# VH-VL binders against RNA-binding protein 12B-A (Rbm12b1): the designs that were tried, part 1

All scores and structures are predictions.

Target 1, 77 residues: RNA-binding protein 12B-A (Rbm12b1), of Mus musculus (Mouse) (q80yr9r283to359)
Amino acid sequence: FYVHLKNLSLNTNKRDLRNLFRDTDLTNDQIKFVYKDERRTRYAFVMFKNQKDYNTALGLHKTVLQYRPVLIDPVSR
Below, numbering starts at 1 at the first letter of every chain, in headers, positions and changes, except where a header shows other numbers; Kabat numbers aren't used for antibody chains.
F, E and O are the ipSAE of ESMFold2-Fast, ESMFold2 and OpenDDE, as the mean of both directions, binder to target and target to binder. V2 is 0.75 times the mean of E and O plus 0.25 times the DockQ between their complexes.
Where letters were taken out, [cut] stands.
The coordinates of atoms that the task and the answers printed are left out; those that the model quotes come from them. Centres of patches stay.

## First folded at step 5 (VH-VL; framework fv_vedolizumab)

Design c1 (from c0 with heavy chain D104Y)
Fold by ESMFold2-Fast, scan of step 5:
Structure c1 (fold): chain C 77 residues (1-77), chain A 119 residues (1-119), chain B 112 residues (1-112)
Amino acid sequence: as target 1 above (77 residues)
Amino acid sequence: QVQLVQSGAEVKKPGASVKVSCKGSGYTFTDYYMHWVRQAPGQRLEWIGEINPYSGDTKYNQKFKGRVTLTVDISASTAYMELSSLRSEDTAVYYCARDEGYYYAFDIWGQGTLVTVSS
Amino acid sequence: DVVMTQSPLSLPVTPGEPASISCRSSQSLVYSEGYTYLSWYLQKPGQSPQLLIYKVSNRDSGVPDRFSGSGSGTDFTLKISRVEAEDVGVYYCMQGTHWPYTFGQGTKVEIK
């Protein structure tokens, strides 16, 4: 189960995302920031190991993180 | 109101260094890449390099590698471009410009700093 | 480096008439995610460049609807449907797909 995160602050780190998804079982290895030409983008992919955590994450769509609403889109495996 | 304000004009001799500042206001300084672009009289715009203000990570155009250094002072919301070993061909207006981070396009520009290199 | 070629380099236009500027790249500007990082800027006399269009066809905030961008791959066009006096200046295309980022030579739009 993957979600595609958009509109992230460039300052967002993995700890920030684990805190956003604190009601899920999420480790740093499940979080992948997207880079273009070694430059951080506003995109990340997050893998959830079960449907419950995946559904919890989708419910957080538009939660404000570092003054930006985080856009959370579903991605099929 | 988002704006970038640059330091004033500089006149330098060949072989000297110049350091231009660019102060951001009206936005979260660390959340946008800062680019530097120059324009010699009557010539096209030329990209110099970029810096991530949060991490300090830089990328330079190979043409300027070894002569250009980009830095930031986060507490002052100010970016700096230092260009060394100046030659007459470096005479140009130097701009800082902000990149939103999605589009690889420069949405806010400083007013420009004229650097004149003459003996 | 990717070479950006604009045509024409000089474009005298009567107010109210349309204008069209071409921009060609020496390589495809499509990034692997499918997006094309091609932007257009206007530099009015004595001013800094200002963003008009990003990702080929998206208008920046506050840019009038008379400006439109189109194109794909290596061939891009900026159109002004009805040129106004305030549109005078030098127009530049820029590619952000390939390192280093490069600009076209500029097209001077003048009122005739």
Scores: ipSAE 0.395, ipTM 0.840, lowest interface PAE 2.1, mean pLDDT 90

Design c10 (from c0 with heavy chain E100Y)
Fold by ESMFold2-Fast, scan of step 5:
Structure c10 (fold): chain C 77 residues (1-77), chain A 119 residues (1-119), chain B 112 residues (1-112)
Amino acid sequence: as target 1 above (77 residues)
Amino acid sequence: QVQLVQSGAEVKKPGASVKVSCKGSGYTFTDYYMHWVRQAPGQRLEWIGEINPYSGDTKYNQKFKGRVTLTVDISASTAYMELSSLRSEDTAVYYCARDYGYYDAFDIWGQGTLVTVSS
Amino acid sequence: DVVMTQSPLSLPVTPGEPASISCRSSQSLVYSEGYTYLSWYLQKPGQSPQLLIYKVSNRDSGVPDRFSGSGSGTDFTLKISRVEAEDVGVYYCMQGTHWPYTFGQGTKVEIK
């Protein structure tokens, strides 16, 4: 299960995202920041191992992180 | 209100260096890349380089690499562009501009700084 | 480097008439995430450039809806449905997909 994160601060790191999703079992390798020409974008993809964690993450949509609401969109492959 | 305010016009001799400042206000300075763009009289806009204010990481247009240095003072919310070994061809208006990030769009621009290089 | 070519370079228009500006890139501007980094700017006489359109077709905040952008790959268009006196100036396209960022030559829009 993947979610697509948008509107992230350029200063957001994996620790910040693990804290945002602290009620899920999330490791650094499940988090992939999107880069353009080796520059951070405001996008990331996060993989969740089960439906419960995925639903928990979707419920955090628009949570403010570093003065920005984080937009969390469903992605299913 | 979000704004970028640049330092005033400069007149320099060939071979000198110029340092232009760009002060941001009304936003989190470290959360947006800062770009520098110039425009010589009657010519198109030309991208010089970018800096990440948080890390200090830079990327320069190859044309200016070796002559341009971009820096920031986070505590003052100010970006600087220093251009060395000035020639008459460097006479231009120099702009700083804020990049939203992944849009690669320059949404806020400074008012411009005229740099004149003359003998 | 990616070459950006605008056409026409000079565009005299009568107020109320539509205007269209073309921008072509020497390489595709589609990035690996599917985004196309093509933006349009207006530089009014004596002023700094201002953002009009980003990512091909998205209007910046406060930009009137008479401005629209379209296109894909290497061929892009900026349209003004009804040109007003305040729209005079030089219009630039810019690509940010490929480093270094490059601008078109500019299209000067003047009222006839």
Scores: ipSAE 0.354, ipTM 0.821, lowest interface PAE 1.9, mean pLDDT 89

Design c12 (from c0 with heavy chain E100W)
Fold by ESMFold2-Fast, scan of step 5:
Structure c12 (fold): chain C 77 residues (1-77), chain A 119 residues (1-119), chain B 112 residues (1-112)
Amino acid sequence: as target 1 above (77 residues)
Amino acid sequence: QVQLVQSGAEVKKPGASVKVSCKGSGYTFTDYYMHWVRQAPGQRLEWIGEINPYSGDTKYNQKFKGRVTLTVDISASTAYMELSSLRSEDTAVYYCARDWGYYDAFDIWGQGTLVTVSS
Amino acid sequence: DVVMTQSPLSLPVTPGEPASISCRSSQSLVYSEGYTYLSWYLQKPGQSPQLLIYKVSNRDSGVPDRFSGSGSGTDFTLKISRVEAEDVGVYYCMQGTHWPYTFGQGTKVEIK
């Protein structure tokens, strides 16, 4: 189960995302920030191991993190 | 509202340096990359470089590397471009522009600073 | 460096008529994550450039829906469905996929 995060602060780190998703079982290796030419973008991919955590994450769509609403989109592979 | 305000026009002699400022207001200054772009009279836009205001990390167009230095003063929400060893070919309008990292596009531009290099 | 080539370079248009500007890149602008970093800007006489379109086809906030962008890979188009007097200026495409970022030569749109 993957979600695509958008509109992140450029200063968002993995601890910030683990705190956002604190009601899920999320480790740093499940979080992948998107970089372009070694430059941080406002995108990240997060993997959840089960449907419960995935649904919890989707329910956090538009939660404000660092003064920005985080956009959370479902991804299927 | 969101805006970038640049310093005024400069006239310099060949071999001198120029330092242009760009003050941001109406947004979180450290949360957007700042770019510098120039436009010589009647010519296309030319990218000079970028700076991450939070970290101070820079990336320069190779054409200007060694002559350009980009810096920021976070407390003043101001970015600076210093260009040294000026030549007549450096005569141009210099713009700062905010990179909307969400879109990777320059969504807000300064009004431009004309730098004239003449003997 | 990636070369961005625009055509036409000069585009006189009668008000109310459509206009189309092409932008071609010397290399594919698709990034490894599948994103295409191609944006369009309008520079009105005496003004700074302003963003019109980002990531090929997305209109910036406040940009009228008569402006649209399309394309893929190396071939991109900006269309204005009905040109108005306020649309006069020089249009530039820009690629942000490959460092250094590069602009096209510009297309001057003027009322005929």
Scores: ipSAE 0.412, ipTM 0.847, lowest interface PAE 1.7, mean pLDDT 90

Design c13 (from c0 with heavy chain E100Q)
Fold by ESMFold2-Fast, scan of step 5:
Structure c13 (fold): chain C 77 residues (1-77), chain A 119 residues (1-119), chain B 112 residues (1-112)
Amino acid sequence: as target 1 above (77 residues)
Amino acid sequence: QVQLVQSGAEVKKPGASVKVSCKGSGYTFTDYYMHWVRQAPGQRLEWIGEINPYSGDTKYNQKFKGRVTLTVDISASTAYMELSSLRSEDTAVYYCARDQGYYDAFDIWGQGTLVTVSS
Amino acid sequence: DVVMTQSPLSLPVTPGEPASISCRSSQSLVYSEGYTYLSWYLQKPGQSPQLLIYKVSNRDSGVPDRFSGSGSGTDFTLKISRVEAEDVGVYYCMQGTHWPYTFGQGTKVEIK
């Protein structure tokens, strides 16, 4: 199960995302920041291992992280 | 509320260097890439380079590489462009511009700094 | 480097009439995440450029709906449905898909 994160602060790190998704079992390996020509974008992909964690993540859509609402879109696998 | 304010006009002789400042206010300075763009009189916009204010990482247009240096002072929320070995063809208005980061578009621009290079 | 070509370079318009500006890129501007990083700017006389449109068709905050962007791949268009006096200036397209970023040569919109 994947979600596509948008509108992230350029300074968001993997620990910030693990804290956002603290009610899930999320490790750094499940988080992939999207880069464009070696430049950080406001996008990331996050993999969840089960339906429960995936649904929990979708429920956090528009949660404010570092002064920005995080947009969380579903991605089917 | 969000704005970029640049330093004043400069007149330089060929071979000199110029350093232009760009102070950001009303936003988190480290959360947006800063770009520099110039426009010679009557000419089109020309991209010079970009800097990540958080890391200091830069990317330069190859045309200016070796003569341009982009830096930031995070504590002052100020970006700098230094251009060395000035030639008359460097006469232009120099702009700093904030990249919104999501769509690689320059949403906020400084007022511009005219740099005149003449003997 | 990606070459951005605009046409026309000069566009005299009567107030209230529509205007259309073309922008062509030498390479496709579609990036791997599916977005096309094509933006349009207006530079009014004596002013800094201002963002009008980003990601081909999205209006920046405060930009009137009479402005619209369209296109895909290598061929893009900016339309003004009814030109007003305050719309005079030079319009530039810019690509952000391929480094280094490049601008078109500009289209001067004038009231005739």
Scores: ipSAE 0.504, ipTM 0.856, lowest interface PAE 1.5, mean pLDDT 90

Design c14 (from c0 with heavy chain E100D)
Fold by ESMFold2-Fast, scan of step 5:
Structure c14 (fold): chain C 77 residues (1-77), chain A 119 residues (1-119), chain B 112 residues (1-112)
Amino acid sequence: as target 1 above (77 residues)
Amino acid sequence: QVQLVQSGAEVKKPGASVKVSCKGSGYTFTDYYMHWVRQAPGQRLEWIGEINPYSGDTKYNQKFKGRVTLTVDISASTAYMELSSLRSEDTAVYYCARDDGYYDAFDIWGQGTLVTVSS
Amino acid sequence: DVVMTQSPLSLPVTPGEPASISCRSSQSLVYSEGYTYLSWYLQKPGQSPQLLIYKVSNRDSGVPDRFSGSGSGTDFTLKISRVEAEDVGVYYCMQGTHWPYTFGQGTKVEIK
């Protein structure tokens, strides 16, 4: 189960995302920030191991993190 | 209301340095990349470089190798571009421009600063 | 460096007629994960450039719907469905996929 995070603060780190998703079982290796030639972007991919955590994450769409609403889009493989 | 306001026009001699300022207002200054772009009279836009105001990390166009330095003053919400060893071909309007990171495009531009290099 | 080539360089138009500007890149602008960082700007006489279109086809806030962007890979188009007097100026495409970011030569749109 993957989600695509958009509109992240450039200052968002993995700890910030674990705290946002604190009601899920999320570890650092499930979080991948998107870089463009070593430059931070506002995008990240997050893998959730089960449907419950995935649904919890989708419910957080537009939660404000560091003054920016985090856009959480489902990704299907 | 988001704005970028640049310092005024400069006239310099060849070999001098110029430092242009760009003050941001109406947004969180550290949460957007700041870019510098120039335009010589009658020429295309040319990207000079970018800075991450939070970290101070910079990326420069190699064409300006060793001559350009980008800095920020976070407390003043102001970015600076310093260009050294000026030549007549550096005569241009210099722009600062904000990159939202979501668009990966320059959504807000300063009004421009004309730098004239002449003997 | 990625070379961005626009055509035409000069585009005289009659008000109310459509206009189309081409932008070609020397390399594919598709970044990893499938994003394409191609944007279009309008520079009106005596003014700073203003963003019109980002990521190929998305209009910036406040940009009229007569402007549209399309394309993929290396071939991109900006269309104006009905040119108005306020649309005069120089149009630039820009690629943000590869360093350094590069602009086209510009297309001057003027009223006939």
Scores: ipSAE 0.395, ipTM 0.845, lowest interface PAE 1.9, mean pLDDT 90

Design c16 (from c0 with heavy chain G101D)
Fold by ESMFold2-Fast, scan of step 5:
Structure c16 (fold): chain C 77 residues (1-77), chain A 119 residues (1-119), chain B 112 residues (1-112)
Amino acid sequence: as target 1 above (77 residues)
Amino acid sequence: QVQLVQSGAEVKKPGASVKVSCKGSGYTFTDYYMHWVRQAPGQRLEWIGEINPYSGDTKYNQKFKGRVTLTVDISASTAYMELSSLRSEDTAVYYCARDEDYYDAFDIWGQGTLVTVSS
Amino acid sequence: DVVMTQSPLSLPVTPGEPASISCRSSQSLVYSEGYTYLSWYLQKPGQSPQLLIYKVSNRDSGVPDRFSGSGSGTDFTLKISRVEAEDVGVYYCMQGTHWPYTFGQGTKVEIK
């Protein structure tokens, strides 16, 4: 199960995302920031190992992280 | 109100350096890449370089490498472009522009700074 | 560097008529995650450029719906369904897929 994160602060690190998704079983290797020409973008992909964590993550859509609402879009398997 | 305000016009001699400022307001300054773009009279837009205001990391167009330096003052929410060894062909309007990186497009532009290089 | 070529370079239009501007890239602008980083800007006389369209077809906030973008790969089009007086200026396409960022040479839209 993947979600596509958008509108992230460029200051967001993996620890910030693990804290956002603290009610899920999430490790650093499940988080992939999207880079363009070695530049960080506002996009990331997060893999969840089960449906429950995936649904929990979707419920956090528009949660404010570092003054920006995080947009969480479903990605079909 | 999101705004980028640049310093005023400059007139320089060949061989001199110029430093243009760009002050951001109405947004979190460190959360957007800042780009510099120039436009010589009647010519196309030309990308000079970018800076990540949070880290200070820069990336320059090869054409300007060795002559351009991009910096930021986070506390003042101000970006700077310094161009050295000026030539007459550097006469142009210089713009700073904010890159959302969500759009990968320049959504907010400064008003421009005319730099004239003449003998 | 990726070369961006616009056509036409000059486009006189009668108010209320449609306008169409082409932009071609020397290389595909599709990035690995499937996004195409092609944007359009309008520079009105005496003003800074302003963003109209990003990622090929998305209008920036506040941009009228008479503006639309389309295209894929290397061929892109900006359309204005009914040109108004405030639309006069020079239109530029820009690619952000390949470093360095590059712009087309511009298309001047003016009223006949």
Scores: ipSAE 0.296, ipTM 0.827, lowest interface PAE 2.6, mean pLDDT 89

Design c17 (from c0 with heavy chain G101A)
Fold by ESMFold2-Fast, scan of step 5:
Structure c17 (fold): chain C 77 residues (1-77), chain A 119 residues (1-119), chain B 112 residues (1-112)
Amino acid sequence: as target 1 above (77 residues)
Amino acid sequence: QVQLVQSGAEVKKPGASVKVSCKGSGYTFTDYYMHWVRQAPGQRLEWIGEINPYSGDTKYNQKFKGRVTLTVDISASTAYMELSSLRSEDTAVYYCARDEAYYDAFDIWGQGTLVTVSS
Amino acid sequence: DVVMTQSPLSLPVTPGEPASISCRSSQSLVYSEGYTYLSWYLQKPGQSPQLLIYKVSNRDSGVPDRFSGSGSGTDFTLKISRVEAEDVGVYYCMQGTHWPYTFGQGTKVEIK
């Protein structure tokens, strides 16, 4: 189960994402950041180990993190 | 559904440059890194470089010593590889390939572009 | 650069028999708190490479379950439980842990 996170602050770290997804069993090794310097935002890919955590994460779409709404999209391929 | 379509074969003289295009469709172009890989006849695959389509940030294999430039046109969902100062040993099939940024694996490949460098 | 070494380089197999390909890296491929970025590709004659396995043991979508990957650190294996005619081609391992990305020499699987 995978989601793509967009519109993250460049200051967002893995602990911030674990706190956002605190109702899931998410560890640092499930999070991969992709840097977007020109737009001053960051992308991340996050793997969830089960359907429950995946559904919980999708329900957090547009939650505000560091003054920015986090865009959470399913990754099908 | 998801596909990468590359430009056609090129024949170039030594010292010329070549620019190969790779058009993505069926996915959000800026969500995946794009890599370029070549394969000379009878040889192994060789990684040339990568580009992040969202930022334009590139990373090149040092072997190509400033001869390669990777770019993207986000509005056209197209990536480009330009290789300059061509030598006969640059004769190869050149591939673009999409990278799932989480896996560092190339899940979708273009059909390849044969570049022949001859006198 | 990380050197990827495959063995054997040529592997003639009888249809229905198993096949096994080894891939060794010159240094550990463990990254990101234990993730290992080793993938396997099949290049069928006249075609582009296609992804079979990523992160050591995960099959890409649509890849038959007769393909499996295993290994850790520097020693990795791709197994085909029953080789089919459609499986002929050159198999490559690739590491994505260290820059630059590097491929093995390739293993040519042929039907006898």
Scores: ipSAE 0.007, ipTM 0.648, lowest interface PAE 11.3, mean pLDDT 85

Design c18 (from c0 with heavy chain Y103G)
Fold by ESMFold2-Fast, scan of step 5:
Structure c18 (fold): chain C 77 residues (1-77), chain A 119 residues (1-119), chain B 112 residues (1-112)
Amino acid sequence: as target 1 above (77 residues)
Amino acid sequence: QVQLVQSGAEVKKPGASVKVSCKGSGYTFTDYYMHWVRQAPGQRLEWIGEINPYSGDTKYNQKFKGRVTLTVDISASTAYMELSSLRSEDTAVYYCARDEGYGDAFDIWGQGTLVTVSS
Amino acid sequence: DVVMTQSPLSLPVTPGEPASISCRSSQSLVYSEGYTYLSWYLQKPGQSPQLLIYKVSNRDSGVPDRFSGSGSGTDFTLKISRVEAEDVGVYYCMQGTHWPYTFGQGTKVEIK
């Protein structure tokens, strides 16, 4: 199960995302920031191991993280 | 309320260096890349380089590598462009502009700084 | 470097008439994630450039809907459905797909 995160602060790190998704069993290996020519974008992909964690993550859509609402979109495999 | 304010016009002799500042306000300074773009009189816009204020990482246009240095002072929300070994063809208006980090939009621009290089 | 070529370079327009500006790139602007980083800027006389359109067709906040962008790959167009006096200035396309970022040579829109 993947979600596509958009509108992330450029200051957002993996620890911030683990804290956002703290009710899931999320590790750093499940988080992939999107880079363009070695530059951080505002996009990340997060893999959830099960339906429950995936549904929990979708429910956090528009949660404010570092002054920006995090947009959480479902992604097919 | 979001603004980029640049330092004033400069007149330099060939061979000198110039350092232009760009102060951000009304937003989180480290949350946007800062780009530098110049425009010689009657010419197109020319991209010089970018800096990530959060990490200090820079990318330079090869045309300016070895002559340009981009830096930031996070505590002052200020970006700097230093251009050395100035030539008459460096006479231009220099702009700073912010970007969300992918090169998709330069949404806020400074007012520009005229740098004149003449003997 | 990716060469951005605009046409026409000079565009005198009667107020109320449509205007169209072409921008062509020497290489495809589609990045590997599928996005195309092509933006348009307007520089009014004596002012800094201002963003009009980003990622080919998305209007920036506050930009009137008479401005529209379209295109794909290497061929892009900015259209103004009804030119107003306030639209006078130099229009630039920019590509952000390839390093270094490059701009077109500009199209000067003037009222006849």
Scores: ipSAE 0.331, ipTM 0.839, lowest interface PAE 2.4, mean pLDDT 90

Design c19 (from c0 with heavy chain Y103S)
Fold by ESMFold2-Fast, scan of step 5:
Structure c19 (fold): chain C 77 residues (1-77), chain A 119 residues (1-119), chain B 112 residues (1-112)
Amino acid sequence: as target 1 above (77 residues)
Amino acid sequence: QVQLVQSGAEVKKPGASVKVSCKGSGYTFTDYYMHWVRQAPGQRLEWIGEINPYSGDTKYNQKFKGRVTLTVDISASTAYMELSSLRSEDTAVYYCARDEGYSDAFDIWGQGTLVTVSS
Amino acid sequence: DVVMTQSPLSLPVTPGEPASISCRSSQSLVYSEGYTYLSWYLQKPGQSPQLLIYKVSNRDSGVPDRFSGSGSGTDFTLKISRVEAEDVGVYYCMQGTHWPYTFGQGTKVEIK
């Protein structure tokens, strides 16, 4: 189960995202920040191990993190 | 209101150095890359380099590498561009510009600083 | 360096008429994840450049909907559906996909 995060602060670290998703068992290895030429973008992908954690994460859409609302989109193909 | 305010015009002799400041206000200074761009009279815009205000990490256009230094003062929300070994062809308006972050789009620009190298 | 080529270089327009500016890159501007870092700027006489369009087709905040961007790969277009007097100035495209970032040579839009 993946979600695509948008509009992140460039200074958001993995600990910030674990705190945002603190009601899940999220570890650093499940978080992938998107980089362009070694520069942080405002995008990340987060993997959740089960449906319950995935649904919890989607419910946090537009939660303010570091003065920015975090946009949380389901990953679909 | 988001603004970038630059220092005033400079007149320098060939071989001198110039240091231009750019003060940000109305936003979280450390959450946006700062770029420097110049424009010689009647010519196109030319990218000089970028700095991450949080880390101090820089990347420079190779054309200016060795002569340009970009720095920031986080407590003052101010970025600086220092260009050394000035030549007459360095006469230009120098701009600072804020990067939106992920799109490489310069959404807020300073008013520009004219640097004239006399000879 | 990636070369950005604009055409036309000069574009006289009657107010209320449409205008179209082309921008071509010497290399593809598509980055990973499919994002294309192509932006457009307007520099009015005596002023700093101002952002109009980012990532090919997204209008910046406060930019009127008469401005639109399109394109892909190496070929991009900025369109103004109805040119107004305040739209006079030099338009620049910029690529941010490849470092160093590079600008087109500019297109001067002037009122006839």
Scores: ipSAE 0.478, ipTM 0.859, lowest interface PAE 1.5, mean pLDDT 91

Design c20 (from c0 with heavy chain Y103D)
Fold by ESMFold2-Fast, scan of step 5:
Structure c20 (fold): chain C 77 residues (1-77), chain A 119 residues (1-119), chain B 112 residues (1-112)
Amino acid sequence: as target 1 above (77 residues)
Amino acid sequence: QVQLVQSGAEVKKPGASVKVSCKGSGYTFTDYYMHWVRQAPGQRLEWIGEINPYSGDTKYNQKFKGRVTLTVDISASTAYMELSSLRSEDTAVYYCARDEGYDDAFDIWGQGTLVTVSS
Amino acid sequence: DVVMTQSPLSLPVTPGEPASISCRSSQSLVYSEGYTYLSWYLQKPGQSPQLLIYKVSNRDSGVPDRFSGSGSGTDFTLKISRVEAEDVGVYYCMQGTHWPYTFGQGTKVEIK
């Protein structure tokens, strides 16, 4: 199960995302920040191992992280 | 209010260096790439380079052939562009501009700094 | 470097009439992720450029609905449905797909 994160602070690190998704079983290797020619973007992909964690993550859409609402879009189920 | 405020006009002789500042306010300075763009009188806009204020990583337009150095002072929320070995053709208005990050579009611009190079 | 070519270079318009500006790139502006990094800026006399459109067709916050962008690949258009006096200035397209970023030569919109 994947979600596509948008509008992230460029300062967001994997620990920040693990804290955002703290009610899920999320490890660093499930998080992939998107880069454009070595430049950090505001996009990331996050993999969830089960439906429950995936649904929990989708419910956090527009949660403010570092002064920015995080947009969480479904990719696959 | 999100704003970029640049230092004042400079007059330099050929061969000198100039350092222009750009102070950001109203936003998280380290959360946006900063670009520098110039415009010679009556000519098109020309991209100089970019800097990631968080890491200090830079990317330069090779046209400036090692003459440009971009830096930041995070504590002061200020970006700097230093251009060395000035030539008369470097006479231009120099702008700093903020990039959202994933759009590669410059949404906030400084007011511009006129740099005049004359003997 | 990618060459950006605008036409026309000068565009006199009567207030209330539509205006259309073309921008063509020497190579495709589609990035590997499928996005096209083409933006439009307006520079009013004596002012800094201001963002109008990003990623071909998206209006920046606060930009009036009369401005629209379209295009794909190498051919792009900025349209103003009803030109107002405050729209006078030089319009620039910019590509951010390839380094170095490059601008068109500008289109001067002026009132007849």
Scores: ipSAE 0.378, ipTM 0.846, lowest interface PAE 2.3, mean pLDDT 90

